# VH-VL binders against o27280: the designs that were tried, part 15

Target 1, 266 residues: o27280
Amino acid sequence: MDSMNVPEVLEIKRIVEESESVKTFIFSWDFRREVRPGQFVMVWDFRDEKPMSVSLIDPVRSEIGISIRRVGEFTDRVHGLSEGDLLGIRGPYGRGFELMGRDILLVGGGIGMAPLAALADEATARGMRVDALVAARTADELLFLDRLEAAGVNISTCTDDGSCGFKGFAHERLLTLEENHDMAAVCGPEPMMFQVMRILDERDVPAQLSLERYMKCAVGICGQCCLDDTGFRVCAEGPVFWSQELSRVREFGRYRRDPAGRRVPW

## First folded at step 1 (VH-VL)

Design bB9 (framework fv_bamlanivimab)
Fold by ESMFold2-Fast, scan of step 1:
Structure bB9 (fold): chain C 266 residues (1-266), chain A 121 residues (1-121), chain B 107 residues (1-107)
Amino acid sequence: as target 1 above (266 residues)
Amino acid sequence: QVQLVQSGAEVKKPGSSVKVSCKASGGTFSSYTISWVRQAPGQGLEWMGRIIPILGIANYAQKFQGRVTITADKSTSTAYMELSSLRSEDTAVYYCAREGQYGDYSYFDYWGQGTAVTVSS
Amino acid sequence: DIQMTQSPSSLSASVGDRVTITCRASQSISSYLSWYQQKPGKAPKLLIYAASSLQSGVPSRFSGSGSGTDFTLTITSLQPEDFATYYCQQSYSTPLTFGQGTKVEIK
């Protein structure tokens, strides 16, 4: 009944190779269905359906982009597709990022830069000053540097191994960066996001964090996306949360859920 | 306001090298890719290469590979283009240009004023 | 390398005229095409990017269209300041390449 809850079969218009393991799939989109940075779609390859963040929102060209990292059977199949091939897209879903103030800090780890790249485009279009801290394990896993650079974003990089930029973790690099921002947006591994959140809280910078966890079901059907203590459902109330909301969740930064729903330490 | 200011005109002998500078102001230098484009008298525009200052990575057109070196100094917000083994056909105006971007699209949104390089005698 | 071919090489026009310039790529470049204006003794200036997007500060009389291999720049109601040489440029792949230019001169 609701066109968002029925997959639309869309043609892959263009594929951008972001890195050895990440591709952005671009589709024509009717912007009568609004899409905001931080929202996700369900991608259906006619066998399995998985949630993917929207990484490009281009109303001028009537296009959206979805960036997918190769990590398993589903994503291996999707990476094997070519321009002209078909995928089912359902959505968008979830709460997007909110922008406020004049200055924003983006902190992204690995594929977590995907939704933040879309947010950077919107923040820049609004005339905000955008600083981005792009973090990865190695230089070849840093993503969207060319898009951020061309958009006028002031970029800082860090890699765990020191192969590009600061040698160390995102939170260690953050301590060396300017302290004053009107807001921040953070997306990446939960341990990184937890440490970054604590620093931003100390600086009185309101932060929104995009929480991506393993999900066994689509759109909360089996409850695997539920956060402990608060009952928040990532696919229903997330994936974007304000830092004050996440401070009440015992799981954040400490535990994750395996496919059986059990808590496992990071 | 973004501005790219290039070094002054040069007259060089065949077989020598020339190094042209491009100083950026009014924006964040490291946030933008800088390209070099030349134009021979009465001719069109020819791309030579680019540098991504934040990554320290340079790409060159195959025609110039081995003769051109593009570098950047982030502390002075300056990009450089050095062309060696000069011949008379290298006589041209050399431009630096900033690559702006929207999504995956790139375009030259700001240009330097140009540096005339004459190879003679 | 992707070859960009413009037509015409030159044209004569009067103030108030509608001017059309075409650009053809030797292979599909989707919408990765920009248009530039160059006046004598000056650096080029960006007019259009992504085939059809107007650069901020550029008058609305300039428009771009096309995709794939065939592209068009249109100037409605030509003004005195529009007499210049126009270049198309692809950014689909390196090396980046320009058309040979179209000179718009006064009739």
Scores: ipSAE 0.000, ipTM 0.382, lowest interface PAE 18.3, mean pLDDT 82

Design bC (framework fv_bamlanivimab)
Fold by ESMFold2-Fast, scan of step 1:
Structure bC (fold): chain C 266 residues (1-266), chain A 119 residues (1-119), chain B 107 residues (1-107)
Amino acid sequence: as target 1 above (266 residues)
Amino acid sequence: QVQLVQSGAEVKKPGSSVKVSCKASGGTFSDYAISWVRQAPGQGLEWMGRIIPIFDTANYAQKFQGRVTITADKSTSTAYMELSSLRSEDTAVYYCARGLYSGSYFDYWGQGTAVTVSS
Amino acid sequence: DIQMTQSPSSLSASVGDRVTITCRASQSISDYLSWYQQKPGKAPKLLIYAASSLQSGVPSRFSGSGSGTDFTLTITSLQPEDFATYYCQQSYSTPWTFGQGTKVEIK
């Protein structure tokens, strides 16, 4: 674990443009340091450090991928980099997803599909049946559809504006799908995850949810990585939580925390 | 189709209260936030507050805290905004507006309810 | 509260003109910005959300750009139905706040 706290300076081997606002940066990785779907790394551009979920885990090619959405100064700078440029990578951190049963459901919203794409690869490699519900505001924000299809995943899509697939929200689409699953994994905006969780609870499907928003405070010292009412430290205990754990959190689905740790409505 | 239909115009005396309704149709009421936005004659738009029906919680702009109450009845898909201790400065058109999730953008608006406060 | 300032407060234009309206936030709001059109006696209509995403059913001559504190709404080839007041709105932090509006009038 000590070695995880020292950044490795890695060369960007490939950049995949997933959309106008999302790129996947691919690096060589020594898999003596194990990486599991749902874990995150700290990405350092030699000025600032931000947490990012691992979106590709490929032991055959000895590569990992990190998908980054352009949302501010740090991510804009990183998006300006080219193949051959260097980034610092520290980690992995967090506990990742657990795979259970034979039939699983993945529900991803926007960039939340990134850690779920890595999970889909592992689940299909284990011979599991994987159904994925990929949700976004618009068709241009649907991510990883080609990777999921190549892996043999059964894909359903929905967009808020109706530009691709079902017109509406992930939970509305889920209500039209009545198949039973042994488990689900969910990652996306917290209001979406809360609605999805409620439906899955009603169907007796255990769900794992990834709280990626709290990763932005994981700098080895995480005074801000604490859930309301429970005292959970997301960087130490998460970012992946079972739905039973999250049902006790009043903040989940209602408020986010800013970089200073203040409660802010979604 | 999604539609927000508001109650009719009101004329009120200073110091009284007004309660405006907003009935939603054509979508899943509980999946959206409903905000209330007012516009005084010849002025711009002012956000008053919102409710997220699935959480049974409302949030208000500090200016209106203590005078405004926003509620929702999921069984009738209707949101309400009650404003108390009315002043002449509260004369405005009051709009309800639907927002995705937390109310981050308003994709559908009610037709507006004119509230006139005069002595 | 986050203050939203639009420029200009009003402008005169002719059909076929390119119109640019700017909106400045008093602090960084990432891409949590929407643009609305309001015609006299009518409720506002959403044009753009998330700074640059065109609302379904809105003509492609409308576009939005920007991030952080500086945002722009552009109307290419202005049409007669585009004469209206335009508002920006931040949804980064409550209270949600609107710009003062930009009135686009016939020259």
Scores: ipSAE 0.000, ipTM 0.387, lowest interface PAE 16.1, mean pLDDT 82

Design bC1 (framework fv_bamlanivimab)
Fold by ESMFold2-Fast, scan of step 1:
Structure bC1 (fold): chain C 266 residues (1-266), chain A 120 residues (1-120), chain B 107 residues (1-107)
Amino acid sequence: as target 1 above (266 residues)
Amino acid sequence: QVQLVQSGAEVKKPGSSVKVSCKASGGTFSDYAISWVRQAPGQGLEWMGRIIPIFDTANYAQKFQGRVTITADKSTSTAYMELSSLRSEDTAVYYCARSPYYSSGYFDYWGQGTAVTVSS
Amino acid sequence: DIQMTQSPSSLSASVGDRVTITCRASQSISDYLSWYQQKPGKAPKLLIYAASSLQSGVPSRFSGSGSGTDFTLTITSLQPEDFATYYCQQSYSTPWTFGQGTKVEIK
């Protein structure tokens, strides 16, 4: 039980280049410590520690994968590593996605496809029909298309610039897709997730949404990571939330907080 | 204290329908899902479906889909389960049970049960 | 659907015995497992959730362990009020499913 809070030094077995800015780092994993889609781990480069979603869960190979986008000093250093190099990993943390019904819609924006790729594998293994809407700014930023296709997922794409699939935003594309799903899972920028959630609510499709900001909070250390108006502690109860929990949060999709705790529009 | 109080026992003919109620008190109705779980005489527990009142939506086990309807009235904190096209195999005690509507799905409080007997 | 199998289906024990009940899932369910106690003519009562978390008000002689596919409920120093049927339940994926039950009877 306590071992989840102690980093284990693991060797990078394989690196998959998903795009120019995203890599998946693959490690051997002892599945006596379970990992579920939607959970995250803390990645330690022996200098700084950051939360990263688990994007591959492979019990047959005894491997997990962690997909990391290059966005700053820590991730630049990690992207400079090679197969055979070492990283510290602790976790998993957070609540994962719950699967229900016979068919699921996945809606992912950018790196938000990472936890959804793991979920797609699980849903497919359970015999569910999986439809995925994969959104990005440009075609080069669409992630996991080959992996989803290999898994038998029905894929729709959209890009802001029209370089692949529908030209427009995820919620605009969603309006043109089949309405009938038993559930949905959504992960991406909060403004995208807010718009998608509203459409799914109107269709009576229960949805789970994964909040990126939860994964930037100190897990289990600070009780101050809260969603406005509800009192939910994002770091204790997230990162995955049901859509109706988020529909009651005034901040979701409208505001974020600066370091002083002030509301700043998206 | 939290209580789930169910309606009384029913005796029904094959082909008819039954509607069982479950009134919640002492807790926050909007923070929880209400599931229906049945138990045939001498048998184990079988989950039928749930409603999440704040969603105003219900999910059903495939086996019962098309025959069961679960609804909720938020103003009275009451959940309902209606089962149609009754067969002798539907003779069971029907329980309502409360769970968090997100990931954990454990049943922390149960109703007392409603015996439904299907016979001619 | 995820199938839950309990072992044994029944056992006989004496007051003061250590009782162990096992539950196996047909696929990994992480720690999304609960244990319930049911006495004749009564509704089930939650004992353990999240595989190992003791429900408030439940005696400390009850404990749960396991993860993935294999789970165990242990009762140390069995008491007269513990003679009952015990069920495991997965909440990893709907439909939520229960084991067939283990009946703990007086020896």
Scores: ipSAE 0.005, ipTM 0.413, lowest interface PAE 15.2, mean pLDDT 83

Design bC10 (framework fv_bamlanivimab)
Fold by ESMFold2-Fast, scan of step 1:
Structure bC10 (fold): chain C 266 residues (1-266), chain A 118 residues (1-118), chain B 107 residues (1-107)
Amino acid sequence: as target 1 above (266 residues)
Amino acid sequence: QVQLVQSGAEVKKPGSSVKVSCKASGGTFSDYAISWVRQAPGQGLEWMGRIIPIFDTANYAQKFQGRVTITADKSTSTAYMELSSLRSEDTAVYYCARGSGTEYFDYWGQGTAVTVSS
Amino acid sequence: DIQMTQSPSSLSASVGDRVTITCRASQSISDYLSWYQQKPGKAPKLLIYAASSLQSGVPSRFSGSGSGTDFTLTITSLQPEDFATYYCQQSYSTPWTFGQGTKVEIK
């Protein structure tokens, strides 16, 4: 018989303000329960439960961090919490990123930099050369630049409005970068990830992409977590997928699914 | 349980080619790298190349480029290694091995003895 | 190409002995190092990956350590089934390369 998944009530040890809309909540963690970059946990505020990517993995301090953007009622309530307050944490769940080769590219859009920041820490600790393309709509939505720089990552930025770095989209900036990579990891809005994947595929760079938009169920079958044609469940099979698998999914980059499982254009 | 099963021993003449198969069972075939590693009698292990079936991408050691071709058939969960222009120095046991994580080899085929005789 | 050098090339040991085998990379490979055991006529078997992680089903008498360029495989109490050839392998950069092997022989 399988063991039950139960939330553990943990004290918020530290809160880091990443931007006006993003905070990282840090908890003491027992690393006998292993966690990898790209995995997620369920965060329970004693009213609602939502999936959140792990953005900091620090076994030396015995800490994990979870970065949360204020986008709705649940996240607004969590942002109102203080150090010493309690949250329920269940997990980790899902497939994490795999590291290959010696030179890697990270492409993150907005809060999608959160799981990639954890991956950057692991990659640099393993002696890999890490290039990160950090994309956002505006300068104040660029996340983790100081943390990436401290880790020794080579950073490129772009903003849609040109308020910081290259003016344009992530894929447009990627076209101006002339570096070879053994693999890439990509996390952000699906239309961005689709365009980035196409460029990386043309360059023969294998990529892993994180699909975090449909994770309302942490365990079991849920229509909101399914991809068209392949039957993949993001919370069970993902959220990380290789680019060749995603290129065969008609849904990827073209449309999403609503709570009823119906297709909705991006 | 993951298992890699290779084709049987081959005896070949110099100048011919050999194609060895490696059939995977018990796990996901497409998501893992399959490497080919050879071992000449009394010698150490020499990596020849690898394929990642889901990417349809093969990489080869420089020494074997132009003579080795590694392919995969996802429908039969089988990887192949073809070595052409055989020389007596190609006499070896050829292994397929599955790369996991950062491509450490967690499962190996039983080996295929290839003898190149004049 | 990254060159892997093992020391010693061979050693003689008795059951119950502590055995250490070293592996040196020609450049830093971080912790992208694995150790394999090979018995005559058999395929290699994974013992250690990521320099220090014990593969499932491998006895706890085997351990790995090191990072960067210098790595060690230790067998704390040699058993009869441990007489074999041991190989290190880097997976930091292609081509993947192996050490020349260390043969552990019975005294």
Scores: ipSAE 0.006, ipTM 0.409, lowest interface PAE 14.3, mean pLDDT 82

Design bC11 (framework fv_bamlanivimab)
Fold by ESMFold2-Fast, scan of step 1:
Structure bC11 (fold): chain C 266 residues (1-266), chain A 120 residues (1-120), chain B 107 residues (1-107)
Amino acid sequence: as target 1 above (266 residues)
Amino acid sequence: QVQLVQSGAEVKKPGSSVKVSCKASGGTFSDYAISWVRQAPGQGLEWMGRIIPIFDTANYAQKFQGRVTITADKSTSTAYMELSSLRSEDTAVYYCAREKYSSSSGFDPWGQGTAVTVSS
Amino acid sequence: DIQMTQSPSSLSASVGDRVTITCRASQSISDYLSWYQQKPGKAPKLLIYAASSLQSGVPSRFSGSGSGTDFTLTITSLQPEDFATYYCQQSYSTPWTFGQGTKVEIK
């Protein structure tokens, strides 16, 4: 069937510098092999292979983009590449985001805004109302603001140091925002995601959360990537999980809904 | 870059408590947690717990649950580890170390260590 | 808790030797593994994170490999400053756990 398990060597068509530490690498893509927001690819620099979320999906231009933050040897090497250089790409893998309703909330922290930017593009193209809460440590680390604005997204920002927008953390800012959303998608640091999920659960807003992954898999779907006590394989069954699924794999102290849809502590 | 500086050596009697400080200079707490790791003489490394200062959230290894309290004062960029009901087996060097809570970045930097001796 | 077991517990080597240290996890930890170097009287120093990523400022003679349950730290062309104790550590699930350590001694 599909040869998605074999890396395809692709030329870097364009590089967008998103911030001092983040670049988006853009490749030509054959959309007969579908890719959805929230899915990831394995990026191979001919020495190491790492999973990266897809941050741009553009069937009109026949392009995909992957956004990479410089955090270590692999990402430092990739950041040293130029347009015209080659990378191996395998995939896509994983469960992507599912769009539902008409009004959606995106909550992104740092590089977690990358897969959400792709989701924002699809949602706005479908005529949905999109509110995005973009969080970072400082103003110059806020990602994708120009792209979100161009897509027609309603943007709120927060920075830890107060240099742009609300001074504080994503969950603190979320408490001051309107509650009228049919769904939410969340991606960022784990403590941020759990605090945000708790607030969204209280508001009866179903949320999808994308877990941060540092998988290395050379052979198809990697069975070594698991969650806690459920045995879910992140590369096979994630990275995107509904909050109800995630609450089942985490601590019993989370909220649930009764048959009438009311919030009930566990 | 961030540097972690710990309080000085302590000699305590059995049954007392000790509170060790760890002051961070330079950098930010927004994406970082502070872990406490101890090492008894001639032994390996043992993780005790951590705090994520931005959320005032701490979690502990089960062995220390109920005896250890880890706190942080964001205004002074200082984390604290208090260990109560001290026994001779608690004689160790206690380290604080920074970790990024959202990624597999390991512990960097480490404090210089605080020697705690429990003797009569 | 996830148990981390290192092999060997100690080894003797000469300057210029290739040294290999193995670490095994009691369950799959993907690539959530770090390696540390500790010299007597000093705090540990991070060498490798995410199983194979070299920490900034660490010499290229250090390398890490592996995924799942089996991991290796390799030191090519051992230098005098490399005589130390090495620890692996999993960051897949709390509590974070360390291997028992491997002491690299001069022959």
Scores: ipSAE 0.000, ipTM 0.387, lowest interface PAE 16.7, mean pLDDT 81

Design bC12 (framework fv_bamlanivimab)
Fold by ESMFold2-Fast, scan of step 1:
Structure bC12 (fold): chain C 266 residues (1-266), chain A 120 residues (1-120), chain B 107 residues (1-107)
Amino acid sequence: as target 1 above (266 residues)
Amino acid sequence: QVQLVQSGAEVKKPGSSVKVSCKASGGTFSDYAISWVRQAPGQGLEWMGRIIPIFDTANYAQKFQGRVTITADKSTSTAYMELSSLRSEDTAVYYCARAPGYDSTYFDLWGQGTAVTVSS
Amino acid sequence: DIQMTQSPSSLSASVGDRVTITCRASQSISDYLSWYQQKPGKAPKLLIYAASSLQSGVPSRFSGSGSGTDFTLTITSLQPEDFATYYCQQSYSTPWTFGQGTKVEIK
């Protein structure tokens, strides 16, 4: 293998339908190329290439999984593929989560639960106590509940419309939870992550947050990813950041970036 | 200017196999995808499969899975299509066709075609 | 498999005519559609890719339009050299599939 940035063409070994809009694509993986929860890969369908979080890491079966939500032309095409079809995979890229302590809280919103599901597997394998707060707009958008339950994770759910579990937002549900945690990992829409971070900061719980921001990419690694005050590059320094790092970023939770890199309010 | 040059016509017996070559003349094909498309007499076009030579990876239409093998020799810029267990229905002109990049899905350059006749 | 159906299967037209060929996919293929021209005894030639993009070197009288399931190839001011069979092709999902072809006969 001469180039680490050349896509490897892999066969889709198995497809798991997580919901009406989300599928997990599972590939055989050579773990001489290490991958950690919180990292992402570039998925190439032989026309377009997009970043996707790794949602399953299974060294025993020599498999990785990539969970993809159907949101546009690229993801629609990928959702049309079958077991046995081919995709190009580059990576992994980015900084993964760090585990510390014995009790961990995971807070995931929508597809943001994908990288947290991989982290849950690692934490439970280490013998940690794992609590997961899984949030979505509706019950149909709650992801990975069966997988988390099978792993022995203590699950709390909330939906904006009250169709499953607590009726309300993740941060509202978090305020009713009394258990202390040694750390937290958070992934989902930025407004949710900002509110959750504030509560965890008040409780003196160190948190890692994964930013699934828009990334501009050419053939090769994208260099056009940044945050305002700190100059962090999501693809190089992220996507996982400690809450103390993000508290210094003025745009976090207030603004997002459009495809041209301009600030847009949430 | 690059051309795709295919091997000559073949006459085969039922149950045998045929291997057709496609050479990129005047350039390389490592950064391209090469597909094989056949056409039976008086009929339309049928995609059989493709190879991306830089990855040595091929995929096939399910109809041909288990009978077709597409390979590439990067040192000679030559792609091959081997079809086994030949039947009279396999009588066709076989074309190789190039996509302009390994991530492209349309064919901007075609070989001249190789006539394969399967006769009892 | 995605089925591609062309209409008509054949047509006759005079030099100077506007010719329209349609192609329908059995499911949405976005803009992953190409058009090819094949003259008797020759390999196919790319005319249009991505539903509407004209291939370099192809005369501007050829144009493509459509998205999703319904696509058209238009030849404005038909010329004698346009006698050929025309094929649409989807590349949205493997296997890539072609329409059955439309034969254009110049009167």
Scores: ipSAE 0.000, ipTM 0.407, lowest interface PAE 17.6, mean pLDDT 82

Design bC2 (framework fv_bamlanivimab)
Fold by ESMFold2-Fast, scan of step 1:
Structure bC2 (fold): chain C 266 residues (1-266), chain A 120 residues (1-120), chain B 107 residues (1-107)
Amino acid sequence: as target 1 above (266 residues)
Amino acid sequence: QVQLVQSGAEVKKPGSSVKVSCKASGGTFSDYAISWVRQAPGQGLEWMGRIIPIFDTANYAQKFQGRVTITADKSTSTAYMELSSLRSEDTAVYYCARDKGYSYGTFDYWGQGTAVTVSS
Amino acid sequence: DIQMTQSPSSLSASVGDRVTITCRASQSISDYLSWYQQKPGKAPKLLIYAASSLQSGVPSRFSGSGSGTDFTLTITSLQPEDFATYYCQQSYSTPWTFGQGTKVEIK
């Protein structure tokens, strides 16, 4: 079943250390409950529940993977777990990516490469040509390079500090890359996604962007994930949106909201 | 119906190169990578690398990086493994195998093998 | 690289015997393990994947078990066609690596 609201307690089968701050947790999954790249699940450590993007979808092995960055108390506790330990998983939720054409571009920043890694696997399995631009602040924060190389993805990298690949931001690197793509998928920090979207719009490349804003409810509406001009709800109507939809949103790439609902510039 | 057929045995001199072919039939290239695995006489199996034929994109075990090139010709459904700077220790049977899914590493169909002998 | 070690390196058995072969990984590989059978002069044949899943067309006398670092291949009633060399292989991390092989010989 899609959109299950009851957490299932699953055993951690495997943990992959993607970087010093990111781990992928792999679980057995019954694929009678469909999962698509771009969807997320709620991860429950028996104290708190947080949304996490699905980063691996493997129906042959009957497994899903969830990549988690260490950013606070919940993620610190989850990072302390070992293979054999238990977590509650609820979902999947949200609108996933749609694949179209033959040549696609993936642009990921930091942990935003997680849902794009799952998309890369599906695209390559469908016989599509995949180019990925992997961006991070430093070389140590570039994610999934080995997995993308293993999948046959053509990889370009950039780091803000120049420690690996192009020195600069994702959108600056994108300006130096080939323009021939049938679609793009983008996930990362909102200011990066905004700049990338504008370049793709100028190239007439249709883009899908994943907004992983803070959520309080996996199925319903929450104030922090509601877009002000369109009424879009990231957990209900997203997290994946077409660039045409996002270009009409006043706050996208310009400001975010704090817990009190006030606008805070990027 | 699914079958991988490899080119015939070769005898090569040290320092030369060898190119082994692997022709797939029955839709074997769809959704699959082709891996190359070698076996020296009386020894075990050693993975060399793989190719995703539709993209002509390959990755290799570090031991062979710089000496091995794996390519594919989609129009003939044929994968190739070229090994350069041959040494006597490269004497082995070379197998192609269908690698089911790019991340899985499970070899469900194998070619018959190609014997490569390197002798002076 | 992940090292795979099989035990024993060889064994002698008679038709009808129960044969057990073990495989140990140098680190935990969960259930990312396959077993292959190879007869002299022939390519390997996949028997088991995901540690315990029987490949289509493989006789039910073959079974796999284990998780983490220790794995077992069992043949419950050895047949004449089962005299071969058996290899385990990890698919947890590239480069994919094989055990050194276990030769099952007629007694």
Scores: ipSAE 0.007, ipTM 0.437, lowest interface PAE 14.1, mean pLDDT 82

